# VH-VL binders against Large ribosomal subunit protein bL9 (rplI), part 19

Target 1, 148 residues: Large ribosomal subunit protein bL9 (rplI), of Lachnospira eligens (c4z4q1)
Amino acid sequence: MDVILLEDVKTLGKKGQIVKINDGYARNYVLPKKLGIEATAKNLNDLKLARKREEKEAAEELAAAKELAAKIKECTVTVSMKTGEGGRTFGTVSTKEVAEEAKKQLGLDIDKKKMKLDVPIKALGNYIIQIKLHKDVTAELTVKVVEK
Below, E stands for the ipSAE of ESMFold2; O stands for the ipSAE of OpenDDE; V2 stands for 0.75 times the mean of E and O plus 0.25 times the DockQ between their complexes.

## First folded at step 14 (VH-VL; framework fv_unasnemab)

Design w3 (from t2 with heavy chain R106K, light chain D93E K94R; at its last fold request DockQ between E and O 0.90; V2 from the best seeds 0.82)
Fold by ESMFold2, fold request of step 15:
Structure w3 (fold): chain C 148 residues (1-148), chain A 123 residues (1-123), chain B 107 residues (1-107)
Amino acid sequence: as target 1 above (148 residues)
Amino acid sequence: EVQLVESGGGLVQPGRSLRLSCTASGFTFSDHYMDWVRQAPGKGLEWVAEIRDKAKWYTTYYAESVKGRFTISRDDSKSIVYLQMNSLRTEDTALYYCARGSSTSKYRYFDYWGKGTTVTVSS
Amino acid sequence: DIQMTQSPSSVSASVGDRVTITCRASQSISWYLNWYQQKPGKAPKLLIYAASSLQSGVPSRFSGSGSGTDFTLTISSLQPEDFASYFCQQDYERPYTFGGGTKVEME
């Protein structure tokens, strides 16, 4: 029997390969355990369509991430920082504070775990914070730090 | 016990707006995609809109018949999904169901539905 | 859009009968086909997903089969609570579309 492997099976081959195995092994082990399916023309086409559907979904997710990144690039979030005598600042602005203000000001619900700050924010001015939207898409949010 | 309770339906004139709400309970709302499905009187079911979860950045999808007029949104802190319906037409008259989708894009079945809220668009 | 054609539109049956209803897609959709039960004035209930996977809590007298364009829902021995409408829904691609339904009623 020819079987399409649904996962890597060390003794048989890699996921997606068509392998020839004896009928008893297929009927009593490989097929019931869902390690593979019979490589009929119908089953091959069903699997091809399932893969096409997965690829389309992945492409749509990538496109949506790119569109969101473009929107975020046009945004600025304002965060305040205490200053003292001579304009000296106290502490740093955290990603938590940026996420909170982004939600309040822009309606962006950002997972803090997806935020990356290249340079600690210790002074007034403009900064860019990176937001991982997708494995292949990183957005840049402008953060304007002003005195409180 | 999973519950979905729709509200906000009513009688409105063509060209007007209406906002539907669906309050969810009995499950981790933030982990699920949420959909609206409608059924016109004496007619079959029609998928209307979907909103994904936070991990998918709340991405939305719409049927062509409502695109540009309807907006789906959600508030995970209140476990509510909304359908803002603008520029309503008589063809939008239907019972509107809130439906819970799976937590992934792998399958898009609807495993729990509310009882629906009726929207009637008439002069 | 993918059209779902369901047949028959209605069937009269008795308790204990085997009931078979079919759903045909206008293009091949692999196994991305779901079945629902709906009683008058009630929300739909998911029975079968992925053509043949039984939803939790659904009795084993319900089964689904098929892939590609032709799908079948079978009730092996009809029970009194099974008199209802049944419909299919494809989830291969948006817009997700539904069959017109099959009403299973008592003879």
Scores: ipSAE 0.769, ipTM 0.908, lowest interface PAE 0.6, mean pLDDT 91
Fold by OpenDDE, fold request of step 15:
Structure w3 (fold): chain C 148 residues (1-148), chain A 123 residues (1-123), chain B 107 residues (1-107)
Amino acid sequence: as target 1 above (148 residues)
Amino acid sequence: EVQLVESGGGLVQPGRSLRLSCTASGFTFSDHYMDWVRQAPGKGLEWVAEIRDKAKWYTTYYAESVKGRFTISRDDSKSIVYLQMNSLRTEDTALYYCARGSSTSKYRYFDYWGKGTTVTVSS
Amino acid sequence: DIQMTQSPSSVSASVGDRVTITCRASQSISWYLNWYQQKPGKAPKLLIYAASSLQSGVPSRFSGSGSGTDFTLTISSLQPEDFASYFCQQDYERPYTFGGGTKVEME
């Protein structure tokens, strides 16, 4: 019997492979345990459609991430920093602070772990923070640091 | 025990707005997609909107019939999902169900539903 | 949109009977089909997902079969608590669409 493997099976092969196995082994072990399905035209087509669905979902996720990145790029988060005499700044602006202000000002709930700063923010001015939205999509959020 | 409780339904005139709420309990709300499904009197079920979890950046999807008029949102801190309905039409009259969607599987089924809240749009 | 045609619209049966409900999709949806039970004034309850996977806590007398365009929900031996409406739903693509429902009533 030809069987399509639904998962990796050490003794048979990899997920998605069609393997020829004994009918008894197929009916008594592989099929009942849902390790594979018979390689009928119908089942092959069903698998094809399932793959198509997954691809579509992945594409939609990517598109959503890109859309969000585009929106974020148009946004600016303002963060206040204490300054001393002569314009001396104290401390650094952390990703945590940026995340908190993003939530307050923009309604964006972003995990600070997904944020990356290329340079530490230690002075007043404009900075760009990177936000990982997708494996293939990184957003750029402008951070404006102003005097408190 | 998983529980979903809808509220906010009522009688409104066409063109008006209404905001539905669904309060969830008995599970980790933030880990699940949430959906609204409605049923017009004597008619079948119609999927309305979906909002995904934080990991998916709260991505939203809408039926064509409500796109541009309805907005689905959620507050994970309160375990509530909302449906803001603007520019209501008579055809929006229905019992509106809140449903928990599967987020951990590749499948999109609704494993828990609320009792629903009735929305009637009439002049 | 994918149209889901459910049949029959109603069926009269007795306790102990085998009941079969059919759902047909306007296009092939692979195994992305779910079955629900709904009693009057109650929330729908998931019975089957992925065409044939039994939801946790659902009695084994319920079973789902089929793939592609034709699907079947079977109640092997109808129990008193099974008198209700049943409906299918495809999750192959958005918008998710439902069948028209089948009412299982007492003969």
Scores: ipSAE 0.816, ipTM 0.929, lowest interface PAE 0.5, mean pLDDT 95
ESMFold2, look of step 14: ipSAE 0.724; ipTM 0.900
ESMFold2 (binder alone), look of step 14: mean pLDDT 93; pTM 0.944
OpenDDE, look of step 14: ipSAE 0.796; ipTM 0.915
ESMFold2, fold request of step 15: ipSAE 0.731, 0.613; ipTM 0.880, 0.848
ESMFold2 (binder alone), fold request of step 15: mean pLDDT 93, 93, 93; pTM 0.939, 0.940, 0.940
OpenDDE, fold request of step 15: ipSAE 0.816, 0.814; ipTM 0.930, 0.928

## First folded at step 15 (VH-VL; framework fv_unasnemab)

Design x1 (from w3 with heavy chain A55D T59K; at its last look DockQ between E and O 0.75; V2 from the best seeds 0.76)
Fold by ESMFold2, look of step 15:
Structure x1 (fold): chain C 148 residues (1-148), chain A 123 residues (1-123), chain B 107 residues (1-107)
Amino acid sequence: as target 1 above (148 residues)
Amino acid sequence: EVQLVESGGGLVQPGRSLRLSCTASGFTFSDHYMDWVRQAPGKGLEWVAEIRDKDKWYKTYYAESVKGRFTISRDDSKSIVYLQMNSLRTEDTALYYCARGSSTSKYRYFDYWGKGTTVTVSS
Amino acid sequence: DIQMTQSPSSVSASVGDRVTITCRASQSISWYLNWYQQKPGKAPKLLIYAASSLQSGVPSRFSGSGSGTDFTLTISSLQPEDFASYFCQQDYERPYTFGGGTKVEME
């Protein structure tokens, strides 16, 4: 019997390989243990389509993340700070505060754990926050800090 | 127990708008994709729209027949999914179901459905 | 779009009968086929996903089989609560499409 291996089997071969094995061994061990499936044309095509579907979903997820990153690159979130005499600012702007304003102003619901600031926001001006959208995609959001 | 309750259906003239709501309870709403499915009188079921979860950045998908006119959205804090239906046409007349999906793309079955809300578009 | 053709459109059956409903896809969809039950005025209920996997809480008299283009739903011994409409749905690709339904009615 020809069998497609569903996992690496040291005595038989690697995951995805078609191996020829004894019919009794296949029916009494390999197939019941889910180490493989019979390599009929039908089963091969079903597996091929399942892999194609998985790849298509992964590609669409990556493309959606890239599209979102491009949109975020064109966005600016405005955050205010208290100022005192001479226009001096107090404290820092946190990623939590930026996430809250991004949701309020832009409708972006960002987990602060996915956000990174390289330079603390301690003064008025423009800053870039990095946002991890996908394992292979990081977006950049402009943060404009203005006087209250 | 999982429950989905649709509301907002009614009788409207062509060209008008309606907003449907689906209030969810009995599960962690934010972990699930949510879908709208409709059934016109005497016709089969037609998938309309899907909105994914926060992990997928709320990505939306639409049937071609409604793209550009309908907008699906969600409010996870209220456990509500919405369907904003603009520029309604007579062919949009249907019973609209809210359906719960999984949090993955591996399978897109709908394991819980509401009873639906009726939208009638006629002169 | 993937067209789903369901047959028969209706079945007259008695309690205790074995009922088989078929669903055919216009292209091969592997095992990405789901089955639902719906009674008039009630919410649809998922019975079977991935062609043959029984949803929790669904009686074992329901079974699904098939892959590729041809799928069946079988009720091994019809019970009074099984008189309802049944429909299949493919989830291989968007748009997710449904069969036209099969009404299982008494007698």
Scores: ipSAE 0.742, ipTM 0.897, lowest interface PAE 0.6, mean pLDDT 90
Fold by OpenDDE, look of step 15:
Structure x1 (fold): chain C 148 residues (1-148), chain A 123 residues (1-123), chain B 107 residues (1-107)
Amino acid sequence: as target 1 above (148 residues)
Amino acid sequence: EVQLVESGGGLVQPGRSLRLSCTASGFTFSDHYMDWVRQAPGKGLEWVAEIRDKDKWYKTYYAESVKGRFTISRDDSKSIVYLQMNSLRTEDTALYYCARGSSTSKYRYFDYWGKGTTVTVSS
Amino acid sequence: DIQMTQSPSSVSASVGDRVTITCRASQSISWYLNWYQQKPGKAPKLLIYAASSLQSGVPSRFSGSGSGTDFTLTISSLQPEDFASYFCQQDYERPYTFGGGTKVEME
């Protein structure tokens, strides 16, 4: 019997997977325990539609992330840093600071955990911070570090 | 205990604006989608708007009937979801419910509802 | 938009009765169907999600079945507190749409 798994079953497979199992096992264990349902035409169609829905949602999320990334790319966040004699900078600009300023200046509420700096910001100048918006989308935010 | 309390309803003339608020408590607000659903007098329920959580960048969705006029937003720090209603029409008259949406579920059900706030648009 | 049609619009029943409410979608929505209970002057309450999953805290006398276009909410043995309105809601796609409701009244 072909069965669609309704949940992960260690010995059978993952949720949503169609597995072929013996009829006895299906009828005596899998189906009664609602671990799976018979892979009827109807059930298969339902599964197909479910997948389609998920794909659509995923596509929308991706599109949203891309749109946001495009917006962020056009933005610049200014962060001030203390400087001493000779242009010596004190400290490091953290992702937390960048996130806070992004919120204040741009109205962007960005989770600092999603931010990645390739190089520590220890000097005045322009930097690009990467923001992971989606598994497949990373935004580039320009951070301008100026003298306080 | 999960609680949703709507406010901001009232009587307004067509073309006017109202801002509804929904204050949430009893759960981690920031983890949930929030929705507005309305029910006109003697009519069925109509989904109005949804705002997703921060992980989804607060993506918003609207019913076609309110698109361009209504704006859903949220303040996670205050556990409040808002519905800014502009250019109100008589057909917008309804009891407006705030509803908690799913957190991480792939399903979009509303597991908690407020008592609603009444919006009446009349000349 | 997906239209949801409930039947009947009202039903008279007695305590202990088996009550069945149906919801039909204008197109197949797989198992993306939810059921709610609403009492007069009260907020809706989620009963069933994903067509057949019982919400936590909901009595086992409530059950949901169906997939595709036809769905059923069943109250196996009606209790006094079950007299209320019930409505279905699809979450297959936006806009989310609701059925017209079914009022379960005392006979």
Scores: ipSAE 0.770, ipTM 0.918, lowest interface PAE 0.5, mean pLDDT 95
ESMFold2 (binder alone), look of step 15: mean pLDDT 93; pTM 0.942

Design x2 (from t2 with light chain A50Y; at its last look DockQ between E and O 0.80; V2 from the best seeds 0.77)
Fold by OpenDDE, look of step 15:
Structure x2 (fold): chain C 148 residues (1-148), chain A 123 residues (1-123), chain B 107 residues (1-107)
Amino acid sequence: as target 1 above (148 residues)
Amino acid sequence: EVQLVESGGGLVQPGRSLRLSCTASGFTFSDHYMDWVRQAPGKGLEWVAEIRDKAKWYTTYYAESVKGRFTISRDDSKSIVYLQMNSLRTEDTALYYCARGSSTSRYRYFDYWGKGTTVTVSS
Amino acid sequence: DIQMTQSPSSVSASVGDRVTITCRASQSISWYLNWYQQKPGKAPKLLIYYASSLQSGVPSRFSGSGSGTDFTLTISSLQPEDFASYFCQQDYDKPYTFGGGTKVEME
């Protein structure tokens, strides 16, 4: 019997998965315990619709991430760094600092854990920090490091 | 105990603005979507707006009836969700509920509701 | 938008009765249907989510069934505290929409 799992079952699979199990096991255990439902045409259709819903949600999330990425790309965050004689810089600009300044300057509340620097920021200049907004979307935020 | 307390309702003339607030307590506010649902006198429930959590970049959604006029926002540090209502119309008259949405799960039920705050738009 | 139609709009019943409320969606919404209870002057309370999942703390006399377009809320044995209005709500698509409600009254 084909069964749609209503919840995760360690021995069978994940919620929403269609599994083929023996009729005895289905009728005596899975179905009565409401661990799954029979894969009837109706139930399969409902499953299909459920998947469609999830796909739509995913698409909306992706779209939102893309939109935000586009906005971020147009933004610049300025961070100050201490400099000594000869233009020597002290310290490193952290993702935490960038996040804080982004919030202050742009009103963007960015999780520093989602930020990635390709190279450490140890000098004055312009840098691009990557912000993971979505598994498929990474924003580029320009960070301008200026003398304090 | 989960609590949602709405405030900011009142009597206003058409075209005016109001800002509703909902203060949440008793749960991790930042982990939940928050919604506004309204109920006009003698009418049914109408979903108004949703704001998602930080992980979803505070994405917002609106009913067509309020789109462009209402803005939902949130302050996770204060556990407050807001509804800025501009260009109010008589048909916006309702009891406005703050509702806790499910977490980032696939479900979009509202498992907790406030007592609501009344908005009356009248000439 | 997805329209939700509840029936009946009101029902008179006695304590101990089996009460059945129906909700119909204008299109198939799979299992994305929730049920709420609302007493006068009180906030709505979630009873059932995802068509048949009982919310924590809700008595087992409440049950939800159905999928697609037709859904049912059942109170197996009506208790005095169950006299209230009940609403269905779909969360298949935005805007989320509610049924018109069913008032369960004392006979």
Scores: ipSAE 0.787, ipTM 0.914, lowest interface PAE 0.5, mean pLDDT 95
Fold by ESMFold2, look of step 15:
Structure x2 (fold): chain C 148 residues (1-148), chain A 123 residues (1-123), chain B 107 residues (1-107)
Amino acid sequence: as target 1 above (148 residues)
Amino acid sequence: EVQLVESGGGLVQPGRSLRLSCTASGFTFSDHYMDWVRQAPGKGLEWVAEIRDKAKWYTTYYAESVKGRFTISRDDSKSIVYLQMNSLRTEDTALYYCARGSSTSRYRYFDYWGKGTTVTVSS
Amino acid sequence: DIQMTQSPSSVSASVGDRVTITCRASQSISWYLNWYQQKPGKAPKLLIYYASSLQSGVPSRFSGSGSGTDFTLTISSLQPEDFASYFCQQDYDKPYTFGGGTKVEME
């Protein structure tokens, strides 16, 4: 019997491979354990359609991430920090504070765990913070740091 | 124990607006897609809208019959999903269910449903 | 849109009967077909997902089969609590669509 593997099986092959195995082994082990399905034309077509669905979902995720990145690029969030004499700053601005202000000011609910700061923001000015939206998409959010 | 409780239904005239709320409990709300599904009196089920989870950037999808008029949204801090319904039509008359989707795009079954909230649109 | 056609629209049956409900998709949808039960005045309840996977807590008398365009829900021995409406739903592609339903009634 020809069987399409639904997962990696070390003695047989990798997920997606068609392997020729003993009928008894297929019917008593591989098929009941859902390690594979018979490689009929119908089952091959159903797997092809399942793969097309996965590809469509992946493409939609990528497109949504790119659209969001474009919107974030046009945004600026304002955060404040304490200053002393001569404009010397005390403390830092964290990704937590930026995420909170982005939600408050812009209505953007951006996961702070996906925000990247190389070093804490310790001075007034304008900064760009990178936000990883997708394995292939990184957005840039402008952060304006002003006196409290 | 998973629970979904809808509210905000009522009797409204065509052209008016209504906002439905669905309060969720008993699961990690932020990990699930959430959907609205409606059922007109004596009719079958119709999918209305879906909002995906935080990991998918809260992307939204709509049935063509409601696109441009309805907006699905969620507040993960309160475990609430909303359906803002504008420009209501008599054809929108239905029992509206809040439904929990899977935590993955691989499956889009609805494994938990609320009891629904009734929206009646009539002159 | 993918249209889902259920047959029959109703069936009269007795406790202990084997009941078979079919669902046909307007195009091939692989295994992306779910079944729901809905009793009067109640929310739908998921029975079967991915054509044949039994949802947790659903009695084993329910089973699903099929792939592609043709799917079957089987109740092997009808119980009093099984008198209800049954709906299929495809989740292959948006919009997710439901069949028109099958009402299982006491004869």
Scores: ipSAE 0.726, ipTM 0.888, lowest interface PAE 0.6, mean pLDDT 91
ESMFold2 (binder alone), look of step 15: mean pLDDT 93; pTM 0.939

Design x3 (from t2 with heavy chain T104Y, light chain S53D; at its last look DockQ between E and O 0.87; V2 from the best seeds 0.77)
Fold by OpenDDE, look of step 15:
Parts: C-alpha cells; structure tokens; sequence
Structure x3 (fold): chain C 148 residues (1-148), chain A 123 residues (1-123), chain B 107 residues (1-107)
C-alpha cells in the first residue's frame, strides 16, 4: 500500500513523503495511529494543495523579508563612541547597542542574534551590519559611529 | 491560564477613529501570532487582521474590507496587541475579538479568544 | 476569497442524539479546516483543527472528518452543554473565512 506520511516516522520516512509499505503494517499500525493516510487520488490531491499552500506562505515570507531589507538599506543608525586624545576610540560597538539604537532611532526592532558584523566596530566611521531576515535575504544596515 | 482582554470599544460616528487594545497573559505573548476577528450583531465571524511574531518581523495581514483603514500592531514588552481603526463605517459595527493564533503550527487556528469589545458606528 | 457554507443553519436535537454538521468550501482547501463552538455571550472555543485533530481538552464525542471541499463535525452523543453555535473556518488561504454557523438547539 502506498501511504502518505503525516509525520516523521523514523523507520518509514519524513512527513509528506509517499512510502510503500505492506498492507498489514499499514492497516494495523500506520493508519490507525494516524501516522499516515492511504495515497488515494483524493489524498494525493490534498497533499499537493498543502504543498502549494506552504509554497505560497514561504513566498509571502520571502517577499516580506525583501521589502524589509529594502527599507533597512535606506536607513542609518548612529551610535556614539567615546574617544580619547588623538582620536583614539574606547571599546567596541556591539550588536546589542546597534539594535537598541535602531529601535530608538528607526523604530526597528531587530534581533541582535540575527546581526552579523564582518569586522569589529572599534573606530569612528561608517559600517555595514548584516541582518539575517530570511534564509535567502540579508539586509544591510548602515551604522554611523560618531564621537560621543 | 491563558487570558485575552479586549478594551477600547465604544460608540462613534462614521469617519471617526478608535483604537482597540488586547492585553494577553498566561503565555509567552511574543511567540504567538495575534489576530482580530469581529462578529456583527446576529452575524457570523469575520477575520479582520493578523500580526505575526518578531521572528516573522511582525508581518501584518488584513481583510480587504479593512485594508488601508485598520492597522494592527503589538507591543511584546506589554503583551498587548492593538487595532487602530480609522475611517470607521457603519458596517464596522461588531464585537471585536482578540484571538491567539497558532504560530507553532503550519495550520492557522485560533485556540484562545477574548470576550470581545463592542464597536458601534452610527450617525 | 474562499466561501464556507455550513448546513444546516440550525438543528434541533435531544440529549444523546448524534449530530452532524457540514461545511463546504467553495474550492478545495485540503485539510485546512477548523471547527469552533460558541455559546451565547461567550467567546468561540476551538474544537477541531486540521480537519480532524481534536483540540486538547475537548471531549472525544466531538470529531471532525473530511478534506478537500466537504467537511463534517460530528457529536456522537449530544450532551446538555453542547447546545451552542458551531462555526467552521478555513485557513488554507487568506483571508481566513468562516462558515455562517450552525445553531444546535434543544428539541
């Protein structure tokens, strides 16, 4: 019997996968426990539609991420840093600080865990911080570090 | 215990604005989608708006009937979801429910609802 | 938009009766269908999600079946506390839409 798995089953496969199992195992274990359903034309169609729904949802998420990335790219967050004699800077600007300032200045609530700096911010100037918005979308936020 | 408490309803004239609030407790608010669903007197249920969680960058969705007029937002620090209603119309008259969405599932159901707050738009 | 049509709009039944409510979608929605119970003056309560999955805490006398366009909510043995209105809701696509409701009344 062909069965569509409704959840991950270690011995059979992953959720949504169509597997061929013996009729006894299907009827006595898989189907009664709702681990899968028979791969009828109707059920297969339902599965197809389910996949389509998920794809649409994923597309919407991607689009939203892209839109947000575009907005972020146009933004600049200013962060102040203490400087000593000769323009020597003290400390490092953290992603936490950037996130806090982004929220204050831009109203953007960014998860610092999703921020990535290619180089540590230890001097005055402009930096680009990467923000992972989606697996396929990374935003670029300009961080302007100024003297406190 | 999960609790949702709506407030902000009232009687207003067409064209006016109202802001509804829903205060949540008893669960990790920040992890859930939040929705507004309304029910006109003697009528069925109508989904109004959804706001997703921070992980989804607070993406919002609206019914066509309210798009451009209503804005859903949330404050996770206060566990509150809002519905700003502008340019109100008589057809917006309804009991407005705050509902918790199923954010951890691929399915979108509402597993908890508030008691609702009444919005009446009348000239 | 996906339209959800419930039938019947009302049903009279007695305690112990088997009650069946039907919901039809204007297009196939796979198994993305939920059922709610609403008592007068109360908020809706989730009964079934994903067409047939029983929400935690809901009595086993409630069951959901169907996929595609036709769905059924069944109360195997109606209890006094089950007299209420019932609504189906599709979550296949936005906007999420509800059925018109079915009122289960005492005979």
Amino acid sequence: as target 1 above (148 residues)
Amino acid sequence: EVQLVESGGGLVQPGRSLRLSCTASGFTFSDHYMDWVRQAPGKGLEWVAEIRDKAKWYTTYYAESVKGRFTISRDDSKSIVYLQMNSLRTEDTALYYCARGSSYSRYRYFDYWGKGTTVTVSS
Amino acid sequence: DIQMTQSPSSVSASVGDRVTITCRASQSISWYLNWYQQKPGKAPKLLIYAASDLQSGVPSRFSGSGSGTDFTLTISSLQPEDFASYFCQQDYDKPYTFGGGTKVEME
Scores: ipSAE 0.761, ipTM 0.897, lowest interface PAE 0.6, mean pLDDT 94
Fold by ESMFold2, look of step 15:
Formats: structure tokens, C-alpha cells, sequence
Structure x3 (fold): chain C 148 residues (1-148), chain A 123 residues (1-123), chain B 107 residues (1-107)
């Protein structure tokens, strides 16, 4: 029997390969365990359609991420710090605080785990925080740090 | 136990607005897609809108019949999904169900449903 | 949009009967088909997803089969609580669409 593997199977092959195996092994083990499916023309077409659906979903997710990145690029979140003599700052601005202010000021609900800041914000000025929206899309949010 | 409780339905005139709410409990709300599905009197089920989870940046999708008039949103801190329904029409009259999408799945079946809230649009 | 045609529209059956309900999609949808049970005044309950996978807590007398355009829900031995309406739903592509339903009634 020819079987399309649905996952990597030791000694049989890799996911997606068509392998020839003993009928008894197929019917008693591989097919019932859903390790593979018979490689009929119908089953091949069903798999083709499933892949097409996955590709469409992936393309829609990428497009949505790019659209969001473009919107975030236009945004600035303002965060304040306490200052002393000569503009010396006290404390640091965390990604948590930036995420809170982004939600408050801009209505952006940003997962702080997706935010990247190379060094802690410890001084006044403008900073860019990178936000990973998708494996292929990173947004840039401008953070303006001002005096309280 | 998973529970979904809809509220906010009622009788309104065409052209008016309603906001439906669905309060969720018994699962990690932030990890699930949420949908609205409606059933007009004596009719079958019609998918209305979907909002995805935080990992998908809350992307929304709408049936063509409601696009531009309805807005789905969610508040994960309160475990509530909303349906803002503007410019209501007689054909929007239905029982509106809140439905949970599958978690960690490529499928878009609805594994838990609320009892629904009735929206009647008539002049 | 993908149209789901369900048959029969109703069936009269007795407790213990084997009941078969079919759905046909207007285009090939692979195995992206789900089955629901709905009793009067109640929300639908998911029975089967991915054409043949039984949802947790659903009795094993329910089974699903098919792929492509033709799908079947089978109740192997009808129980009193199974008198209800049954709907298929495709989740291959948006908008996700439902069949018109099959009402299973006591004869």
C-alpha cells in the first residue's frame, strides 16, 4: 500500500512523503495511529486543498501584521520620568510601562513579551521600541520620554 | 466548566444601535478566538464575526451582511467579547450566540456556545 | 461563498434505529466540516469536527465520515435524547457556512 506520511516516522520517512509499506502494517498500525493516510488520488487532493487553506491563512496573517506595523509606525507614546539637578533621571522606563501607556494613550494593546528594547530607558529623549508582530514583521513604536 | 453569557439584546427601531456583551468563564479567555453566530426566527445559523486572540493581534473578520455596520471587540482583562451593532436593519433580527473558537487548532469550529440574546429590529 | 446542502430535511425514527444524515458542499473542502446538535430553545453543541473527530464528552454512537464534497453523520443506535436538529458547518473558508439542518423526530 502507498501511504502519505502525516508526521515523521522512523525508518519510513519524513512528513509528506509517499512510502510503500506492507498492507497489514498500514491497516493495523500506520492508518489507525494517524501516522499516514492511503495515497489515493482523492486523499492527495484533500491534502492539496488543506495546504492551500493553510497558505491562504498564512498570507492573511502576514498582511494583517504588515498593516498593523504601518499603523504603529505613525504612533508616538509619551512617558514621563522624574528628574533632578541637570536633568538627571531617577529610575527606568520598562517595556511594561510603555505597554501600559500605549494602551492608555493610543488604544494599542501590545504584548510586552513581543517588545524589545536594547538598553533600559534612563534618560529623556526619543526612543524606538521594536515590536515583533510576526516572524517576518517587526514594528517600530516611538517613545517620547519627557520630564514630569 | 466553560460558560458564555450574552446580554444587551432588546427591541429597537431600524437605524438604531445596540451593543451586545458576552461574559466568559471557566477557561483561559485570552488564548481563544471568539465569534458571534446568529439565528433568525425559523432560519438556520449564520456566522457574523470573529475576533482572534492576542497572539494574532486581535484581528477581526466579518460576514459581508454586517461589514461596516458591526464591530467585534474584546477585553481580555474582564473576559468579555462585544458586538457593537450600528445601523440595524430588520434582517438583523435574530438570536445572537456568543461562541468559543478552538484553542491551539487550525480549525474554526465552535466548541462552546452561550444561550444567546435576542435582538428584534422592527418599526 | 461555499453552500452546504443537507439531507434529509427531516427523518422519523425510533429509539435504537441507525440514523444517517448527509451534507454536500458546493466545492471541495477537504475534511473541514463540523457537525452540531441543537435542541429546541438551546444552543448548538459540537459533536464532530474535521469530518470524523469526535468532540470530548460526545457519546461514541455518533460518528462522522467523508471528505471533499460529501459528508455523513451517523447515529448508530438512536437514544431518546438524540431527537433534535443536526447541522453541518464548513470551516474551510470564510464565511463559515451552515447546512439547513435535519430534524430527527420520534415516529
Amino acid sequence: as target 1 above (148 residues)
Amino acid sequence: EVQLVESGGGLVQPGRSLRLSCTASGFTFSDHYMDWVRQAPGKGLEWVAEIRDKAKWYTTYYAESVKGRFTISRDDSKSIVYLQMNSLRTEDTALYYCARGSSYSRYRYFDYWGKGTTVTVSS
Amino acid sequence: DIQMTQSPSSVSASVGDRVTITCRASQSISWYLNWYQQKPGKAPKLLIYAASDLQSGVPSRFSGSGSGTDFTLTISSLQPEDFASYFCQQDYDKPYTFGGGTKVEME
Scores: ipSAE 0.718, ipTM 0.887, lowest interface PAE 0.6, mean pLDDT 90
ESMFold2 (binder alone), look of step 15: mean pLDDT 92; pTM 0.939

